# Miniprotein binders against q96jn8r1131to1294, part 12

Target 1, 164 residues: q96jn8r1131to1294
Amino acid sequence: TLEFLENHGKNILLSNGNRTATRVASYNQGIVVINQPLVPQLLVQVRIDFLNRQWTSSLVLGVITCAPERLNFPASACALKRAAWLLRGRGVFHNGLKICEKFGPNLDTCPEGTILGLRLDSSGGLHLHVNGVDQGVAVPDVPQPCHALVDLYGQCEQVTIVNP

## First folded at step 2 (miniprotein)

Design m3_sC
Fold by ESMFold2-Fast, scan of step 2:
Structure m3_sC (fold): chain B 164 residues (1-164), chain A 93 residues (1-93)
Amino acid sequence: as target 1 above (164 residues)
Amino acid sequence: GKIYIHVLVEEDGKEYTFWFEVDSEEEAERLIEELLKRLKELGLEDVYIEIFADSPEEARRLAELVERLAKELGWRVERVEVRGNEVQVMAER
C-alpha cells in the first residue's frame, strides 16, 4: 500500500500507518514523499485535512527524480533547484524556474476536503487531478524513476493518502 | 525607547540566534535591511525575526517596515504577526 516515507521534513509527524502527515510546527520543514516510485498510471492522491489560515500560501506538490530515502530536505520544496518539478499556486516550476504561469486551480485556495492527485501517463506526462478531475498535462516527459512529493507548506498542516 | 530585535536562522536542524538592541526605528530599519541582505547573500533560506517595541503602535509600524524591507530585498514573507508590543516575521528566500 501507499504510505509516506519515514524520511521527511523535521516538522512532520506521521500517523495512521504512515498515511497521514501532520506539520506540527511553524510554516515549513513539511516535505513528505510517497514510499514507491510514481510509475505510469499509478494515481497518488492526498486529501487536505486541515488548513491554518494564519499563513498566506499553501501546499506544493510535484515530483523529484533523485532518491528520497536519504535526501536531506530543505525547509521548503521550492528551494530544490535540481531534479524537481513542482506545482505551487497556479505555477509549474522546474528546478526553481517557472515554466508555466497558469495551470489548474490555485493550490493556495483549495479548501479542506480537497483531494489532489498526481499521475504519469504512458508518455511520461505528469497530470494533476483535483477532486477526481484530470487537469491535463502539467509537465511533459518527466524523467523516470520519479517520486511524488507533497510539501505541507503554510496553511496546509495535514494531509492523508486516499485510495481511489 | 529601546527596540529589541531577535533573529533566528535555522540550517539543517541547527538553530542560530542573534540579539540586537537599538534606540530608534531608523536604527532598526538599517539593521534589519543589512541583516536580510547579508543572510540572503550567505544563502540562508529562512529567517525568523522577533521585535519587542515600547508600544502596540510602534510594533505595528515595525511590522510594516520589516515586511516592506523583506519584500524589497527579494524575501518571500510567509507570516507577519503582531501581539501587543511584539512582532514576529517569517520569511524565506
Scores: ipSAE 0.006, ipTM 0.321, lowest interface PAE 10.6, mean pLDDT 85

Design s2_cA
Fold by ESMFold2-Fast, scan of step 2:
Structure s2_cA (fold): chain B 164 residues (1-164), chain A 96 residues (1-96)
Amino acid sequence: as target 1 above (164 residues)
Amino acid sequence: DELERKIEEIIYRAFELVDKGELEEALELIVEAIRLAVENKDKDLLVWAIYIIANIAQELGDPELLEKVLELAEEAYELTKDPEIKKLIEYLEKDL
């Protein structure tokens, strides 16, 4: 049921029934989006499968409020036009701007096998889950509809959608 | 519109430079994009460019530049009345 959309960053290769995304070149152009809107109580989870330690920064995770099916993705999720709330490193970002210095664990240091999850609560708060542990509300009042996004940036070269 | 496409390309190039850590060159490009967006009266591209210059200012850690970006955002809000710019102003005020 849950799959990555066929519309993705140019360096992405989808496999495993569109449930695994691999970045096959460089460090960027690795944005993927889940095929269903992130509605309240839906938990979307991805597992980090492969890290390339050549790079310093790693995976970015979050939501966009624009329609993703025909979107022309930029090189990095942080360059998305006015439509993105993202978790990168230790920070929370809105359209590339850091709005919170420290939330949850540092995503740049999560090892292979880490399961990262996104969920909206009933009031529209975006939650990050790390290995099944709810980190709390990263972003309040996310506009809807919104779509879960993963940017396989830097170190993170492969992720797979995992069911609860 | 050809000019709209050119502005969008400049913005993408600026962020490519941010990705590479070439923040001063990125700053020069995004300032040009802001100027062109204002001339073209393209409110959407102006708002996007303001967010990118704010990101560059944060990465440089320059309080004077952050203050200038806040002033630009306030001016952009007068022109656009865009709620995203109002949110940006709130974020930047907390940083200062």
Scores: ipSAE 0.139, ipTM 0.535, lowest interface PAE 5.5, mean pLDDT 84
Fold by OpenDDE base, second read of step 3:
Structure s2_cA (fold): chain B 164 residues (1-164), chain A 96 residues (1-96)
Amino acid sequence: as target 1 above (164 residues)
Amino acid sequence: DELERKIEEIIYRAFELVDKGELEEALELIVEAIRLAVENKDKDLLVWAIYIIANIAQELGDPELLEKVLELAEEAYELTKDPEIKKLIEYLEKDL
C-alpha cells in the first residue's frame, strides 16, 4: 500500500491512512515522501485536493535517491541540493540546477482535482502523467532506488495518493 | 546609534529564525526593520535590510519569499525614491 512516510515537513498533518497530506500552516515546510520506492511500470499518483490562491507558486513533484527516513527536510524542496530531481512550474531541476526550461504543463497553474503521476520506464526514465496522460520523460536516467516526493508548497495545501 | 543597533539586532534574530526554518517569522522581523528605517528616514538601513532578506531568500531558493521581498522593495522605493533600491528591484526581477 502506498502511503506517505511519517518523516515529513513540520507543517504537514497526515490522515486517511497516511494517504492524505495537509499543510496546516504557512506556505512551506510541506515536504512528504511516499513509502515505497519507484519501480519500473509502477505508476504513483497524487491528486491536488485543495489550493489556497493567496500564494503564487504551487506544489513541487519529484524523486529523491537518498534514504527518506533519515532525511532532514528543508523548508522547501527548492533547497534540496543533492539526490533530488524536481518538477517545479514548467521546469525540471537536478540538485537545484535547472536542466529543462519547459516540460509538460505548468504545475503552478494546475487546478484542484488534477491527478499527477510519476512512473519509471524500463530504461530508468522518469515520466510525468497528468490526468492519465503521459507527458513524456522528464528525467532520462534516474538512479534507483528512488522515492517520489511531493512538496506541498505555496498554493497547494492538500494532496491525496490515488490509485491508477 | 541606538536605532541602528536595534535594526541590527532584529536582523540577527531573523537569521536565527531562518536557521530554524521559520522563514515567515523571519520575514516579519525584517518587515519591522524596514518600517523602523522608513520612520526614521534612514535610506541606508532600509536598503541594507531589504538586501539581507533578499539574499536569504535567494540562498534558500524560496520563490514565495523572494516575491514578498520584491513587493517590499517596490513599496520602499515608492516611499524613498532611492536609486539603490531601484537597482535592487531590477536585480531581483531577473531571478523571478
Scores: ipSAE 0.018, ipTM 0.289, lowest interface PAE 7.1, mean pLDDT 88
ESMFold2-Fast, scan of step 7: ipSAE 0.116; ipTM 0.498

Design s2_cB
Fold by OpenDDE base, second read of step 3:
Structure s2_cB (fold): chain B 164 residues (1-164), chain A 96 residues (1-96)
Amino acid sequence: as target 1 above (164 residues)
Amino acid sequence: DELERKIREIILRAMELVRKGELEEALELIVEAIRLAVENKDKELLVTAIWIIAYIARKLGDPELLEKVLELAEEAYELTKDPRIKKFIEQLEKRL
């Protein structure tokens, strides 16, 4: 069963069998990691449950290749400088460096109810899915094993893991 | 830093080419990015560029190119002593 790990950002409260993550304070400290590593061809999805328009920016989505249970999370995913491939806004980032300017929809403008998915293809490419639609390869050749990461940042205050 | 900006732009363009499957042209750009990153002693951009070039090399299936990538990575490590590059070298060697 897919669920968020107990090792998470300081402002996160887990519920619903650890399938729902809620940021209960401020705009940051909201990183969560899904317990099972991504396996090829398996789609992992989260739904944006609640957006707080008080803040700017929104969730960051991606993968990490380090051991998530021992990771000391920074205040935001953008501060991860190793073993991190992240989608923020329309950009793709590797260890904090932008490697793609325009990819898929702007995550900062996805409304509540949007379902975001990650899938590894057989070649190690990381695909982004939006409401079930494959947006293409965001990151080629992602090291495995890797774990899906969600940073409940800015506007995004709650997400839930949903089955495909 | 103007040079840093230039390197970033090259990396971005290279990745776009990779996504389009234009690997040879992407390779040329990334080699240039690596050269400039070394010159500017930019460790972060260098790590990213090495990752990209390794991917390109594997996709092209050129053993000579893979060896060249390893050489570039080793040179980069000697210059920067960045442990991420060292780890990358170790991983690449396992794939060769």
Scores: ipSAE 0.150, ipTM 0.598, lowest interface PAE 1.7, mean pLDDT 90
Fold by ESMFold2-Fast, scan of step 2:
Structure s2_cB (fold): chain B 164 residues (1-164), chain A 96 residues (1-96)
Amino acid sequence: as target 1 above (164 residues)
Amino acid sequence: DELERKIREIILRAMELVRKGELEEALELIVEAIRLAVENKDKELLVTAIWIIAYIARKLGDPELLEKVLELAEEAYELTKDPRIKKFIEQLEKRL
């Protein structure tokens, strides 16, 4: 069963059998990681449960290629160096370097109820799914092993893992 | 840093071409990005550029290109000692 790891950002509380993550303070310190590697064909999905419109930007999602169980998480996923491929707004980033200007929908504007998915294809391409619709290859060649990451940043205060 | 900004812009353009499947044009841009990253002694940009050129070489599958890119990745590993580059070398070797 997919769960969020108990190693997470300081402002996160896990509930619902570690399948729901809630950021209980501020706008940051909200990184969570899925408990098993993202292997080809595995579709990891989270639903946006609660948005606080006080903040401008919203969740970030992507993958990391370092071992997450003992990782000391920074305040935001964007501070992860050397090991992260992230989707933020409409951009795709590798360790802070933008590698795509406009990919898929703007993550800062996805409403409550949106289901966001990450999947590796058989060629190692990382796909974003939005409400069941494959947006295409965000990153063409993800190093493995990798783990799916969600940063409950800004507006996004709660997500829940959902089955396909 | 003007040179760093230029390298970042070249990498972004190369990735746009990769997404479009225009791999030969992307290859030309990434070769230039590697040259500039070495000149600028920028390890992170070099690692990213090697990742991209290794991917392009494996997708194109041309044995001569694979050998040239493998040599380039091995040189980048000697310069950086970065274990990420060793992974790219292993992937390239499997294609040969």
Scores: ipSAE 0.286, ipTM 0.684, lowest interface PAE 3.9, mean pLDDT 87
ESMFold2-Fast, scan of step 4: ipSAE 0.134; ipTM 0.621

Design s2_cC
Fold by ESMFold2-Fast, scan of step 2:
Structure s2_cC (fold): chain B 164 residues (1-164), chain A 96 residues (1-96)
Amino acid sequence: as target 1 above (164 residues)
Amino acid sequence: DELERKILEIIWRANELVEKGELEEALELIVEAIRLAVENKDKYLLVNAIRTIAWIAEELGDPELLEKVLELAEEAYELTKDPDIKKIIEMLEKEL
């Protein structure tokens, strides 16, 4: 049921029934989006399958409020337009600006096998889950509809959608 | 910050133009954003703008532009010490 959209960054190859995303080149052009809106209570989870430690930064997780099916994705999620809320490293970003300095664990240091999850609570708060543990509200009052996004940036060259 | 917001708006506009394939217009805008980010000593927005101009240079494939952008990225690395700029430099060197 949950799959990555066939519209994705230029360096992405989808496999395993569109449930695995692999970045096959460079360090960027690796944005993928889940095929249905992130509705309250839905927990979307991905597992980090492969890290290339040649690179320093790692994956970015977040949500976008624009329709992703025909979007021409930028080289990195941090270059997305106004309609993006992103978790990168220890920071929370909106519209390319850092809105929170230290939230949850450092995403740049999560090892292979880590399961990262996104969930909206009933009040529209965006939660990050790490290996099943709710890290709390990263972003309050996310506009809906919104779509879960993963940017296979830097170290992170492969992720797979996993069942909660 | 008004200026910070203005620079960010220019970067978004440049990214929108890249998405539409209007690469020459995007290049003009992003060069201005880089200038303003350097003037304002905004390291975060400078890194953001360098990512965009590197994308434009890759899409255009012009060796002269790639060399110019490599020089800009090297200067930005000296100002920011950002590891993502260092990776962009490596990538651009391979394109040349």
Scores: ipSAE 0.000, ipTM 0.260, lowest interface PAE 12.3, mean pLDDT 83

Design s2_cD
Fold by ESMFold2-Fast, scan of step 2:
Structure s2_cD (fold): chain B 164 residues (1-164), chain A 96 residues (1-96)
Amino acid sequence: as target 1 above (164 residues)
Amino acid sequence: DELERKIDEIIERAYELVLKGELEEALELIVEAIRLAVENKDKELLVQAISIIAMIAYWLGDPELLEKVLELAEEAYELTKDPEIKKYIEELEKLL
């Protein structure tokens, strides 16, 4: 069963059998990681449950290629210096540096109820899925093993893992 | 609410201290105002507080403080996308 790891950002509270993550304070310290590696063809999906519209920026999705079980998470995913590939707004980031200006829909504008998915294809390409629709390859040749990460940043205060 | 009023009063007091040239006392107050604005999820108060701490850092001219305030302003810009904060980031970068 897919669950969020018990190692997470300090503002996170896990519930619903570790399938729901809620950020209970501030705008940051909201990183959660899926409890098993993102292997090719596994589709990991989360639903946006609650948005606080006082902030402009919203959640970040991506992968990290370091072991997450005892990692000391930074305040935001974009501060990760450990082979992190992240989707934020319309950009693609590697280790905090923007490597693509415009990919897919703007994550800062996804409404409550949106289902966001991450999947590796057989060639190691990282795909973003939005409400079941494959947006294409955001990052080619992702090193393995890698782990799916969600940063409940800014607007996004709650997500829940949903099955395909 | 009471917390919003308290934050606003701290920001106003910090600004008065800046105008009087009491920059060290103003800095202590505005750091607390930033923390409270973030906890209260008040974007407008956060932007105002960042503007004031940027002015304090500019006038004090301490390189370590400038670097810390630049990092804080960059973080606030990513959160808010506010053009006033971006303007302060550009001004502070000129001093490093």
Scores: ipSAE 0.023, ipTM 0.515, lowest interface PAE 7.6, mean pLDDT 86

Design s2_cE
Fold by ESMFold2-Fast, scan of step 2:
Structure s2_cE (fold): chain B 164 residues (1-164), chain A 96 residues (1-96)
Amino acid sequence: as target 1 above (164 residues)
Amino acid sequence: DELERKIKEIIFRATELVEKGELEEALELIVEAIRLAVENKDKNLLVYAIHVIAEIAWKLGDPELLEKVLELAEEAYELTKDPLIKKWIERLEKEL
């Protein structure tokens, strides 16, 4: 069963059998990681449950290739300096460096109820799915093992893991 | 000096807006404060404004903002040679 790891950002509260993550304070310290490696063809999906329009930026999602169980998370996922491929706004970032200017929809504008998915293809390409629609390859050739990461940054205060 | 008071007020308003999550307005205000400090050749207010925007960028951890603020800090360091700005450059570089 897919769950969020107990190791998470300090502003996160897990509930619903560790399938719901709520950021209970501020705008940051909201990183969560899925408890199973993202293996090829596994589609990991989260639903945006609650947006606080007080903030301007929103959630970040992607993968890390380091072991997450004892990782000391920075305040924001985009501050990760190694082993991280992230989607934020319309950009794709590798270890904090923007590697693609415009990919998929703008994540800062996805409304409540949006379902965001991450999947690896057989060649190690990382795909973003939005409401069931494959946006294409955001990152080619992701090293394995890797782990799906969601950063409940800014507007996004709650997400829930959902099954197909 | 009325301009000094105005710049300080802009800086404080920008800080309050960041606390409220109004990042875009906060950035517009603090950039204006930096511009005014540079035009007024007020090295102390420039250092203060850079300190505030750097602290905001550090707290937010946004990589695009960090890059932009790093550039601003580097330019301000050329103008002031202030050690506080140099310390912020080092902190921001570690974040990137």
Scores: ipSAE 0.000, ipTM 0.147, lowest interface PAE 15.8, mean pLDDT 83

Design s2_vA
Fold by ESMFold2-Fast, scan of step 2:
Structure s2_vA (fold): chain B 164 residues (1-164), chain A 96 residues (1-96)
Amino acid sequence: as target 1 above (164 residues)
Amino acid sequence: DELERKIEEIIERAEELVKKGELDEALYLIVWAIELAVNNKDKELLVEAIEIIAEIAKELGDPELLKWVLFLAEDAYELTKDPEIKEIIEELKKEL
């Protein structure tokens, strides 16, 4: 089954059979990656378990196209540059640049219990799902192989992988 | 103008936290200021924010933070072409 990789940001503690990720310190160093490549039609979903409202920004999710098993994770997913396509707030980002304005809901305001999903369509388009609802194509033509990534940034201190 | 003033206020608050030695809080604020400055295409405030985050990273001495800030500075240099950022990049490389 789907699990978070044991290679992760240094502030992460994995539990629940590596299906729950908790950021135990600070506001950053919270990147986790799913253990299986995001192949077309695979829906990877995480639930927001705990938000710390001491911080203002919240989780980032997306895909990374480099091999994650030995990756030295930076403090924030935004530092992954060309290897990552990221959804943060209402924006879609690649290589540190905002490539799309106002896609989907504002991720900084999603409450505890929200289920966020990532899926590739048959054409390589990356889709965001929010509480089961497909938001459409955030990024066309994602290079493969790629892996689903969650950055437990800011407010978001815990997520759990959930089955469809 | 309103967003520009907000970014300036965040930067000023981050600088005061640095002076107090509250580096983790300062780091949080200055990252926010960098993101806002990039999105607002405010080259002047972006340069100022990069200077502050580089100072914080050097004081904390965490190699992963230094590496991340180096990435931020390199991206900021591509956007601004500012020679001050070029100098910061070289300083950060020496810390790694």
Scores: ipSAE 0.000, ipTM 0.168, lowest interface PAE 12.7, mean pLDDT 82

Design s2_vB
Fold by ESMFold2-Fast, scan of step 2:
Structure s2_vB (fold): chain B 164 residues (1-164), chain A 96 residues (1-96)
Amino acid sequence: as target 1 above (164 residues)
Amino acid sequence: DELERKIEEIIERAEELVKKGELREALMLIVTAIYLAVKNKDKELLVEAIEIIAEIAKELGDPRLLKIVLQLAEFAYELTKDPEIKEIIEELKKEL
């Protein structure tokens, strides 16, 4: 059973058996992490439940390679530096660098109801899925073990884990 | 857009400096982020930058800096009408 870890950003409230994450304040401090490592062929999916359009940017998702159970989460996922590979807007980011300019749809414009998925292929490539459609390899050769991460940043105030 | 993402990177670097206790370096960097957020009319990033400069001012505990940051937060509130800035203003007043 996939759940969000009880260790999360300080503005997060978990509900629905730790399968729904709500950011209850501000625009940041909204990082959540899936409780199981992202192993090859496991598809982890979240649905965007609520967008507050007063903010300009929206959710970030990706993977972290550090142990998340007792991690002190920063205000945003980008501050995780070397530990994180992140999809934000149309960019792919690692350690403060934009390593790909245009990949997949613009995450800042995905509407409520969008289902976003992360999956590793057998070669360690990280794939993004959007409403069931594989967007291709966003990040090649992700170090393992790693965990799927969602940063409920800006517009995105609620997500729920959904089964394939 | 590209400028918005650059402002976010500056804010993240300032937060890292705060965690390291390099408060004066963080202060100089966050002032740049505030300037760019105002110029770019990015209310969300302005609010985040105001949170960080207020934290720096409280940690340094210099009443002169606290008064300057309070005035800055008041100007930011007029631009954004954001309730988070209103809360920061009340916090800063209690420090004084």
Scores: ipSAE 0.005, ipTM 0.170, lowest interface PAE 12.2, mean pLDDT 85

Design s2_vC
Fold by ESMFold2-Fast, scan of step 2:
Structure s2_vC (fold): chain B 164 residues (1-164), chain A 96 residues (1-96)
Amino acid sequence: as target 1 above (164 residues)
Amino acid sequence: DELERKIEEIIERAEELVKKGELLEALWLIVNAIDLAVENKDKELLVEAIEIIAEIAKELGDPYLLKDVLYLAEMAYELTKDPEIKEIIEELKKEL
């Protein structure tokens, strides 16, 4: 059973059997990580439950390659640098650098109810799924083991893990 | 409402401390003001607080503090899209 890890950003509250993450304060300190490594063909999905549109940016989605169980999470996923490959807005980011300008839909404009998924293919390519539709390979050859990460940043104040 | 007034008071006090050269006390206050402004979703007060912490960082000249404040300014720009913060980001980059 997929759950969010009990180690998470300071502003997160877990509920619904650790399947719902709510950011209860501020705009940051909202990183959550799936409790199991993202193995090839495993599709991890979250639904956007609540957006606060006073903020301009929204959630960040991606993978982290360091062990998350005892990690002291930074305020934002972007601060993870070499350990993370991140999807933010329409960009793909690694180590503070934009490695792809325009990939998939703009995550800052996805409405409540959107289901976002991450999956590794058999070649280690990281795929984004949006409402069941594979957007293609965002990052080739992701180092393993890796873990799916969601940063409830800005607008996005709640997500829930959903089954395929 | 009450929180907005409290944030304004903290910012004013931090500005006074900066003028007196009490930069470390000002830094502590302004960090708390930034947290409260974000929590209260007050973009105007967030911009004011970022201006002050950037001034403190430049006066202290500590490269680690400058990098941390640059990170805060970049995050605040993402939240507000305020051109004043963009200008501050460019200034901070020149100090590194």
Scores: ipSAE 0.000, ipTM 0.190, lowest interface PAE 13.4, mean pLDDT 83

Design s2x
Fold by ESMFold2-Fast, scan of step 2:
Structure s2x (fold): chain B 164 residues (1-164), chain A 96 residues (1-96)
Amino acid sequence: as target 1 above (164 residues)
Amino acid sequence: DELERKIKEIIERAKELVKKGELEEALELIVEAIRLAVENKDKELLVEAIKIIAEIAKELGDPELLEKVLELAEEAYELTKDPEIKKIIEELEKEL
């Protein structure tokens, strides 16, 4: 069963059998990682449960290729300088550098109830799914093993893992 | 709001230290002010604190500090969308 790892950002509280992550303070320190590697065809999905409109930026999604169990997470996912591919707003980022200006919907504007998914295709392409709709390949040739990461940043204060 | 006034006092003290060239002490105080402004969910004070830490980073000229402050300013810009922070990001990028 998919769960969030016990190793997470310091502002995170896990509940609901480690399937719900809540950021209980501030706007950052909200990184969580799925407990199993993202293998081809596995669709990992989270639902946005609660948005705090006091902030303007929101949830970041992506993958990391380093072992997450004892990783010392930075304050935000975009500060990861190695082994990270992230979707933030409409951009795609690799190790802190923007590699694509516009991909999929703007993650900063997705409302509560939105279901966001990550999946690797058979060629190692990373796909974003929004409410069940495949947005296409955000990142080609992701190295494996890799791990799905969610950063409850800014507006996004709660997410829950949902099954396909 | 007592916390708001406390944050403003810290920011003003940091500004005074910058004027006196005591940049390391100013840096320590402004980092605290940023943390408190975020905790207090005060976007206006967060913007003001970012302006000060960017000034300190430029004066010190340490590339590692400049990069860290650039990342912090980028995060603050996403949270606030304040155009003054965008100008600060552009200035910090020029220093790197």
Scores: ipSAE 0.000, ipTM 0.259, lowest interface PAE 13.2, mean pLDDT 84

Design s2y
Fold by ESMFold2-Fast, scan of step 2:
Structure s2y (fold): chain B 164 residues (1-164), chain A 96 residues (1-96)
Amino acid sequence: as target 1 above (164 residues)
Amino acid sequence: DELERKIEEIIERAEELVKKGELEEALKLIVEAIRLAVENKDKELLVEAIEIIAEIAKELGDPELLKKVLELAEKAYELTKDPEIKEIIEELKKEL
């Protein structure tokens, strides 16, 4: 079954069989990674459980192509300057540089209860799903293997892995 | 100018910390340099300090910090009208 890895940002507490991640301090140091590579057609989904409106930005989703088990995570996923493709706000970022201005909904405004999903298609395209709806290809030709990453940044203080 | 030399020394120390990867400490120093440069109405040192804080923000990749530095750069552009700051603003928008 899908779980968050025990290697995670220092402000994270895992619970519910490592399927729920809670950020217990500040607004950063909240990166978590799924315990299995994102293989084609696997849909990994998380639900936003709790938002703290003290902050203005919210969670970041994406993939990394480096091995996550022993990775020393930076304070924010957007500080990953190599091997990272991230969705933040309405933008798509590759290694810290914005490569698309508007893709899908604004992640900074998704309410509690929103289910966000990541999936690779058979040609290596990374798809975002929002409440079961495929938003299309955010990133073409993602290298394999890759791992799904969630950064509980800013407003987003808790997420839970959910089954399709 | 005594204050001008003090600002220059702070900027130099911040640059050395950036080269060492001590980004959090560099950030504290450069924020103080920006405050002093604005107070001293030193447009040249303000531009230099904005360049450094923008690089720190981009390296850290922290969205809240990037937004604050973007606002700071926009204010600095109003004070200086320097084209270099305009380029920095566009680079910061690419991170956001």
Scores: ipSAE 0.013, ipTM 0.368, lowest interface PAE 8.5, mean pLDDT 88

